# Ledger of designs, part 9: VH-VL binders against Apolipoprotein N-acyltransferase (lnt)

Target 1, 229 residues: Apolipoprotein N-acyltransferase (lnt), of Prochlorococcus marinus subsp. pastoris (q7v0g7r236to464)
Amino acid sequence: WQTNMPTREKTNFKNQFINDKLISAQKIALSNDAKLLITPEGTLNNNFNLNFKSKIRMLAGGFRNSKNGLRSSLLGYQIGDKTYSSFIDKHRLVPLGEKIPGFLNIFSRGLSAVGGIQPGSDSRFFKWKFTQPLAIAICYEITDGFKIRNAVKSGAELIISAANLDPYPRKLHYQFLSLARVRSIENKKDNIIISNTGPSGLISEEGKIIKLFDPNTEQNDVVNPNFSI

## First folded at step 22 (VH-VL; from e5 with heavy chain G105R)

Design aa5
Fold by OpenDDE, fold request of step 24:
Structure aa5 (fold): chain C 229 residues (1-229), chain A 122 residues (1-122), chain B 108 residues (1-108)
Amino acid sequence: as target 1 above (229 residues)
Amino acid sequence: QVQLVQSGSELKKPGASVKISCKASGYTFTSYGMNWVRQAPGQGLESMGWINTYTGNPYYAQGFTGRFVFSMDTSVSTAYLQISSLKAEDTAIYYCARLYEPDWRLEYFDSWGQGTLVTVSS
Amino acid sequence: EIVLTQSPATLSLSPGERATLSCRASQSVSSYLHWYQQKPGQAPRLLIYYASNRATGIPARFSGSGSGTDFTLTISSLEPEDFAVYYCQQEYNWPPYTFGQGTKLEIK
């Protein structure tokens, strides 16, 4: 689900509004016999709860509260859940005090630069109940081929790359897509990419763009990766 | 013909444990959540929480954490409520109730078990 | 936590009379308010769901109305079997879902 919800507006959205959007998105997904709904990074705020029981498995980008502070995560909802039952946190690539490589400087303008956000585990391996393991890359994490490779070596059967890219220049959007293709090729795994304003779609294990959503538009469509769920 | 049939009454000593069963029939057990409701003698209904019958994840209401455990066995379409370290104040009728969902946000208890009386007495 | 307050606590009426039961929520629950009937020695049963919809098998003399914070259960003409305890319950948004304390409808 490409939400087309800009970062600048996300703080203004009511939880009720997001719930309504999610219901609509899930309805569309179910009508198309989808088994999993994926939303972009930062879709849900840290105080968000579903006011309905999820009717489909959902991997939703969102924030969560931890003991050490705010985390940016992909939150896993199983069927029947009103709160996430699994998650994988975004991990910062550069520790405090270290220089950010030039090609990664552009990412410092995004949500990762928000004060108070703490890094999670550097592992990109995501075990999810009732599904095969996944390799998860959130935003700039797609640049780290080693972590994604390790996830695949650990048993991940599909790569999911989620991002919130509207704050970044257009060239970064294309770089995200290019890197997603590289990761598919390197690991011989399909890669589902999802961003709030694009790019979103499916990349095959050969690096072929199977489907790409229209940028800067809300679009809910189905992709069929080589993955059994 | 949705039916929820609960296990029989229990008489326990303080500190003991009890496990109540709720067998569902007439529908797909994993399609709807199961709620547990407590009713102390002469008192009203108290929601204890519910179990996601698809995942097995329990959700406990305030005051029903720790000693109360929701579980299930999908092979026999049965939900369970276990209460450990029983106290006199746990004396009550416990009901299981199906959480029917005719719409996305709409849920209500359309079917109830007959209730299980648990008496905790020295 | 949303608190439901039912009134009156006890209602004494005779068969044939009209009964009006109130349920007030501490905050808006939209229409996600249900009514249950519990007869002596029996489990509760669903009476009204979503404020105004009669459950299957419920006689037409039962009706529900209201939205937001104020809800009413009405029994147009009481039958002997209607004397019981009535509970309202809200399932708005996020748990905990709560019951009212109940209204006992007893025969005068």
Scores: ipSAE 0.638, ipTM 0.840, lowest interface PAE 0.8, mean pLDDT 92
Fold by OpenDDE, fold request of step 24:
Structure aa5 (fold): chain C 229 residues (1-229), chain A 122 residues (1-122), chain B 108 residues (1-108)
Amino acid sequence: as target 1 above (229 residues)
Amino acid sequence: QVQLVQSGSELKKPGASVKISCKASGYTFTSYGMNWVRQAPGQGLESMGWINTYTGNPYYAQGFTGRFVFSMDTSVSTAYLQISSLKAEDTAIYYCARLYEPDWRLEYFDSWGQGTLVTVSS
Amino acid sequence: EIVLTQSPATLSLSPGERATLSCRASQSVSSYLHWYQQKPGQAPRLLIYYASNRATGIPARFSGSGSGTDFTLTISSLEPEDFAVYYCQQEYNWPPYTFGQGTKLEIK
C-alpha cells in the first residue's frame, strides 16, 4: 500500500483517519486475494492502535515505544491483532554513517532526522509466524548489503524494503530503487519495495523491475513475488 | 449451530490449579476469538480477556494476569482456561464466549458456553 | 477504561408492563454497545448488538436505542420469561472491554 501520505502531513493525521485508511487498504488487499499487506515506513505513530482486528497479515511501517526510547519499525500484525505482535526495528537512522554530515543538511528534513529515535538491532533477519523468514530493510538500510545478505543466509526468502522518501530529493528515490535492485541481484531474492510516495513495487531476483507503482499517488496493488507466505 | 460446551464443575482447594475446557463446534474455531468471562456468586459479568484463536496469543484483562492462562488446541477446536494457585475469591462460574465479528469494527459475544463452576474451598 | 453504569440496579415490574433500562458510558462508545440477558441459572445470551439490533431469535418486544454515552434497552411488554438480569457491554476501539454492573428485572 503506497499511502501517498507526505511526512509533513502525517502529524496532522488522526488515528481514526489512519484506521479508516487501513480498513480500506485491507479491504482492497483481501478483494485481490492478497496474503500480506505492507505499508511504508512511518505510517503508524507510536501511539497507534487498530480500532479493528486486522483481517490480513500486515507489516506496517510505524513507530513504537521501547524501553530505551522511540523506534522506527516494521510492525507485524497477524490476523486478529489490534496491536502488533512482532516487529523489526530500524537500525540505520542516517543515510550515510552514523551521523548526518553538515553538507547533507537537506536530509535533516527526513524522518530519520527526527530526534529521539533509537536504533534497533542490526540484524535484518525477520522471523514471522506463519511465513517464511524475511529480510527487512528500512529506508537507508537498503545500503547495507552485508546485513541483508546475512539475513538471506539465515534463511530469508524474500526482501522487503520499506521507506519514507518524500522528504528527500528525487535522486535519492532513484538511488533507493537502484540499491534495491542490487540487493535482489546479490541475494537472488525478490525484493518488495514500498515507500509512501514511491518507489513501490516488485523487483525480481534478477534485478528486473517487475512492477512499479505510480509515484505520488495512493495505490494499493498486489505484487506476486517468488515467495510463499 | 454454533455451540460451546464447557467442562464440568470443579471443586478445588486453595493453592491447587484447575483447567477448564471449552469445545467449539458449528464454525471454524480459528476464525473468531474466544473470550472468557467470570461471574462470582451473585455478581455481574467480568471480562477476563480472550485468546486469538488464529495465533494462539492470549490477551488478559486487568486483574487476570499471572495466574490465569488462556490456551487452545485447534485440533479439537477447544479453548482452555487454566487458573493456578487458586484462591477462595476465584470461586465463580467461568464462561467461554465466542467473539463474533460480522463487520470490521463490530464484534460481540454471540455464543456462550454453559459455564463452569469452580469452587475453591479448604 | 470505559466504565458502564446501568440503572436502575433493580427494576420491579409486572408482566405486561414496559421496562426501560439505562446504560451510561463514561465516554463515548459510539454505537459499539451490546445488551445481554442472563436468566437465573443460565449463561448470558446476546440480546441487542450495536445499540439497536436484535440478535437472532430475540422477540420484537426488545429494542435498543442510543449512541455515544447514553443507551436504553426497552421491553415494550414484559413476558414472564423476561425477568432476568440484563448487562450492557461496550466494545469500542480496543480492550479492555467492559460490562455494566447489570440491572435485575424482577417480578413485582
Scores: ipSAE 0.645, ipTM 0.844, lowest interface PAE 0.8, mean pLDDT 92

## First folded at step 23 (VH-VL; from e5 with light chain Q89L)

Design bb1
Fold by OpenDDE, fold request of step 24:
Structure bb1 (fold): chain C 229 residues (1-229), chain A 122 residues (1-122), chain B 108 residues (1-108)
Amino acid sequence: as target 1 above (229 residues)
Amino acid sequence: QVQLVQSGSELKKPGASVKISCKASGYTFTSYGMNWVRQAPGQGLESMGWINTYTGNPYYAQGFTGRFVFSMDTSVSTAYLQISSLKAEDTAIYYCARLYEPDWGLEYFDSWGQGTLVTVSS
Amino acid sequence: EIVLTQSPATLSLSPGERATLSCRASQSVSSYLHWYQQKPGQAPRLLIYYASNRATGIPARFSGSGSGTDFTLTISSLEPEDFAVYYCLQEYNWPPYTFGQGTKLEIK
């Protein structure tokens, strides 16, 4: 689900509004016989609870409160859940190391750099109940090929790359897509990419773009990766 | 015909534990959550929380964490409430109630068990 | 936490009279408010769901109205079997879903 919810406006949306959007998104997903709904990074605030029982498994980008501060995460909702029952936290909040292209330093200005966000585990391996394991990259984490590879070595059968990219230049959007393709090729795994304003879609294990959503639009379409829930 | 049948009354000593059962019939057990409601003698209804009967994940209300455990057995369509380290103030009637959901975001208790009296006395 | 306040605490009326019970929410719950009836020694039963919808099997003399913060349960003409405790429940926000403290409808 490409939300087309700009970062600047996210803070202005009430939880009820987001709930209504999620209901609509889930309805569409179910009508398309989807088994999993994925939302972009930062879709849900840290105080968000569903006002309905989730009718579909959902990996929702959002914030959560931890003991040592705020985390940016993909939050896992099982069918029947009103709160997340699983999660994987964003680890890379700012660009680090000499291997990072200079233009990617812009990630330090993103949501993760604001509001005292704390890093999570460096592992990108996400074992989720009732599903095969996943490799999860949130935003800048797509650049960490080794971490994604380790997740795949650990048994991940699908890569999911979630981001919130609207504050960044278009060049970064394309870079995100390119890196996502590389990760698919390196690991021979399909990669579902999801961003609030794009790019969003499916990349095959061969690096082929199978589907790409229209940028800067709200779009909820189904993709069919080589993956079984 | 939806029916919820709870286990019989319990008399326990302080510090003991009790496990109440709620057997569901007349519908698919895993399709709707099961809520637990407490009613102390002469008092009103208190929502304790509910269990996701699809996943088994419990949701506890404030004040009902720690000693209270929701569980279920889908093979017999039964929800359970276990209370450990019982206190005198736990003396109450405990109800299970189905969380019916006819529409998205609309949930209410449409069917109730007959209640289980738990008396904690030294 | 949303607090529901019911009024009056006790309502004393005679059969045939009209009963009006109020439930006020500390904040808007839209129409996600339900009414339950509990007779002595029995489990509660659903009367009204979503503010104004009568549950199956509930007599026409029962009606619900309201939205936002103010809700009303009305019994147009009381029958002897209507004397019980009535609870409102909000399902708008959690945790937890909250009940009102109840209104006892007793025979005058």
Scores: ipSAE 0.520, ipTM 0.812, lowest interface PAE 1.1, mean pLDDT 92
Fold by OpenDDE, fold request of step 24:
Structure bb1 (fold): chain C 229 residues (1-229), chain A 122 residues (1-122), chain B 108 residues (1-108)
Amino acid sequence: as target 1 above (229 residues)
Amino acid sequence: QVQLVQSGSELKKPGASVKISCKASGYTFTSYGMNWVRQAPGQGLESMGWINTYTGNPYYAQGFTGRFVFSMDTSVSTAYLQISSLKAEDTAIYYCARLYEPDWGLEYFDSWGQGTLVTVSS
Amino acid sequence: EIVLTQSPATLSLSPGERATLSCRASQSVSSYLHWYQQKPGQAPRLLIYYASNRATGIPARFSGSGSGTDFTLTISSLEPEDFAVYYCLQEYNWPPYTFGQGTKLEIK
């Protein structure tokens, strides 16, 4: 689900509005016989709770409060959940001070959309109940091929790359897509990419763009990766 | 018809444990959550939390963590409430109630067990 | 946490009279408020759901109204079997779903 909710507007959205959007998104997903709904990074705020039980498995980008502070995460909702039952936190934040290849300099200039976030685990391996393991990259984490490779070596059968890219230049959007393709090729795994304003879609294990959503539009379509749920 | 049948009354000593069962019939057990409600003698109804019968994941209300455990056995369509380290204040009638959801976002307890009295006395 | 306050705590009436029970929420619960009836020695029974909908098998003399923070359960003409404790429940926010403290409807 490409939400087309810009970061600058997210703070203005009430939780009820997001809940209504999620209901609509889940209904569409179910009508298309989808087994999993994925939302972009930062879709849910840290105070968000579903006012309904999830009718589909959902990996929702959002924020959560941890003992060590605010985390950016992919939150896992199983069928019947009102709160997330699993999660994987974003580890790589604003990469200031890191040695970054020249072609990725745009990432070093990026700013976190939400201040005060804390880094999560280095591992990009996500074991989720009732599904095969996943490799999860959130935003800048797509640049770290080692972490994703390790996740795949650990048994991940699909890569999911979630991001919130609207605050960044269009050049970064293309770089994100390019890196997503590289990660797919390197690991011979399909890569589902999802960003609030794009790019979103499916990349094959050969690096082929199987499907790409229209940028800057809300779009909820099904992709069929080589993955069993 | 939907029916919830709970296990019989219990008399326990402080520090003991009790496990109450709630057997569901008349519907698909895993389709709706099962809520637990406590009612102390002469007091009102208090929601303890619920178990996701699809995943088995329990959700506890504040004050009902630690000694209270929700579980289930889908093979017999039964939900369980276990209370450990029983205290006198745990004396109450405990109800299981189906958390029915006829529409998105609309939930209520439409079916109740007959209740199980747990008396904790030295 | 949303707190529901029911009033009055006790209502004493005679058969045939009209009963009006109030449930007030500390914040808006939209229409996600339900009413339950509990007779002595029995489990609660769903009476009204979503503020104004009678549950299956509930007599027409029972009606619910209200939205936001103020809700009312009305029994147009009391029958002997209506004397019981009535609870309102909100499921707008959780956990937990919260009950009111109850109104005891007793015979005068």
Scores: ipSAE 0.543, ipTM 0.818, lowest interface PAE 1.1, mean pLDDT 92
Fold by OpenDDE, fold request of step 24:
Structure bb1 (fold): chain C 229 residues (1-229), chain A 122 residues (1-122), chain B 108 residues (1-108)
Amino acid sequence: as target 1 above (229 residues)
Amino acid sequence: QVQLVQSGSELKKPGASVKISCKASGYTFTSYGMNWVRQAPGQGLESMGWINTYTGNPYYAQGFTGRFVFSMDTSVSTAYLQISSLKAEDTAIYYCARLYEPDWGLEYFDSWGQGTLVTVSS
Amino acid sequence: EIVLTQSPATLSLSPGERATLSCRASQSVSSYLHWYQQKPGQAPRLLIYYASNRATGIPARFSGSGSGTDFTLTISSLEPEDFAVYYCLQEYNWPPYTFGQGTKLEIK
């Protein structure tokens, strides 16, 4: 689900609004016989709870409160859940390297404006109940091929790359896509990419772009990776 | 017809444990959550929380964590409430109730067990 | 936590009379408010769901109204079997889903 929710507008969204959007998204997913719904990084705020029981498995990008502070993560919802029951946290909080480029400082661009985000585990291996293990890259964690490779070596059968890219220049969008392709090739695994404003879609294990959603549009469409849930 | 049948009354001493069963029939057990409601003598209804019967994930209300454990056995369409380290204040009728969801975001208890009286006395 | 306050605590009426029970929420629950009836020695029974919808098998004399914070259960003409305790429940916000403290409808 490409939400087309720009970072600059996220603070204006009420939880009820997001809930309504999720209902719609899940309805569409179910109507298309989807087995998993994935949302971009930062879709849910740290105080978000579903007002309904999830009707589909969902990996939702969002924030969560931890003992060590705020985390950015993919939050796992099983069928029947109103709160996430699994998660994998973002560990790399900067786009490139360990330094935040001034012009790309997300903390100054809105998404991480609240500050206080703490890194999670560096493992990108996500063993999720009812599914085969996944390799999860959040945002520019896609740049770390070793972490993703290790996840695949650990048994991950699919790569999922979730990001929030609208605050960044278009060239970084292309970079994200290119890196996602590289990760697929390196690991011989399909890669589902999802970003709030794009790029979103499916990359084959051969690095081929199978599907790419239209950028800057809300689009809920189905991709069919070589993966069995 | 939806039916929830609970286990019989229990008399326990403080510090003991009790496990109440709630057997569901007439519907797909895993399709709807099972809620537990406590009613102390002469008091009102108090929601304890519910269990996701699809995943087994329990959701406890404030005040019902620790000693209270929701569980289930899908093979027999039965939900369980276990209370450990029983206290006198745990004396109550405990109800299981199906959390029916006919529409997105709309949930209510449409079917109830007959209740199980748990008496904790020295 | 959303608190539901029911009033009155006790309502004494005679058969044939009209009963009006109130349930007030500490904050808006939209229409996600339900009514239950509990007779002595029995489990609660769903009467009204989503503020104004009668559950299956519930007589027409029972009706619910309201939205937001103020809700009303009305029994147009009391029958002997209607004397019981009535609870409202909100499921707008959790945990927990919260009940009102109940209104006891007794025979005058």
Scores: ipSAE 0.516, ipTM 0.815, lowest interface PAE 1.1, mean pLDDT 92
Fold by ESMFold2, fold request of step 24:
Structure bb1 (fold): chain C 229 residues (1-229), chain A 122 residues (1-122), chain B 108 residues (1-108)
Amino acid sequence: as target 1 above (229 residues)
Amino acid sequence: QVQLVQSGSELKKPGASVKISCKASGYTFTSYGMNWVRQAPGQGLESMGWINTYTGNPYYAQGFTGRFVFSMDTSVSTAYLQISSLKAEDTAIYYCARLYEPDWGLEYFDSWGQGTLVTVSS
Amino acid sequence: EIVLTQSPATLSLSPGERATLSCRASQSVSSYLHWYQQKPGQAPRLLIYYASNRATGIPARFSGSGSGTDFTLTISSLEPEDFAVYYCLQEYNWPPYTFGQGTKLEIK
């Protein structure tokens, strides 16, 4: 029964599976006239490339290789792309005061250097061609209200919160949702939440949960956030 | 009728620059990617990369990331290849080719320019 | 990086004969393999796409077959205008748009 499967063969199978899922998701999005497809943190591995040209703008959670190491990112695919053309990297919070990084930070997946992931810039403002600016929070970055506020002050019209909450207990999933609601209220912007096993949905600029999808289910659905100028 | 018309042949000295144009007609320019293909004298075809004509984002194949620049002007449906700091080894015919995509993940070059010969000689 | 190897490098035949050209990929490309013809002084033209489908306007004497790593272009009865260089191209594996080195079909 022991599979003598080569490592490359396992990676290639996973990439084909992800590509098939992305094609299906894009077909669903197009049939519903969606303008943007968003996937959770960590959906794409660091050696991933599309085997098709994207038919919709896609902001996909994944990993990228950078000059200074591996980054966890939201990767931007424009219509016609086979590889991402833009990105925003996850940034670990730098503690102030009495916190001890990596020892007491329960919201972290661990120290980035230990996992091979390096922190990116601390700006959460994201602007790409043919779309309105966005404020981005990846995982625990939702706890940094200052960075999200700065992105909104810079012109971001929508908050996007992407996470993979598999490693964390249910109590922290609810805290993540509560923080997302606070970010929406204090910035007067809708917040789209997309997570793998945690909450996904839409939070209004007043902090109301407009939609919340069942955790731990594979779901493709369309939401219509309000963009304000 | 899909047609790609390239600019004329160029004779250049080493160290100079050249900009080759590829004017498209008979289709919506921004709907299909544009590839550049090099063929050195007596050699086979080599893909240099492509430009996403919807966004203007270029992708360069390995070996073409330094002196080669893809650009475009959608107002005149024209793609450009610029080669800087020309070397003798850049002597080749350069083709533009439209990337046709009839189905998800199925792509091939269905229309080609006539080619532009660039000769680099002292 | 995927490599397409064409054989033979040169094929010398007479009009009326059957030509068989081979293209072998170093890793599977499924059926995403295309064939091009290039006559002297001309741009390439598409002959066969997706391993076996003739492109618009291509005579019935051209046919393609194969999948995975081994592909064949067949010209059932050579005409004088068929003497040219033939290239295979793959777009399935990264990096996409890889050409084989070509097979020259020439008059004996």
Scores: ipSAE 0.354, ipTM 0.703, lowest interface PAE 3.3, mean pLDDT 79

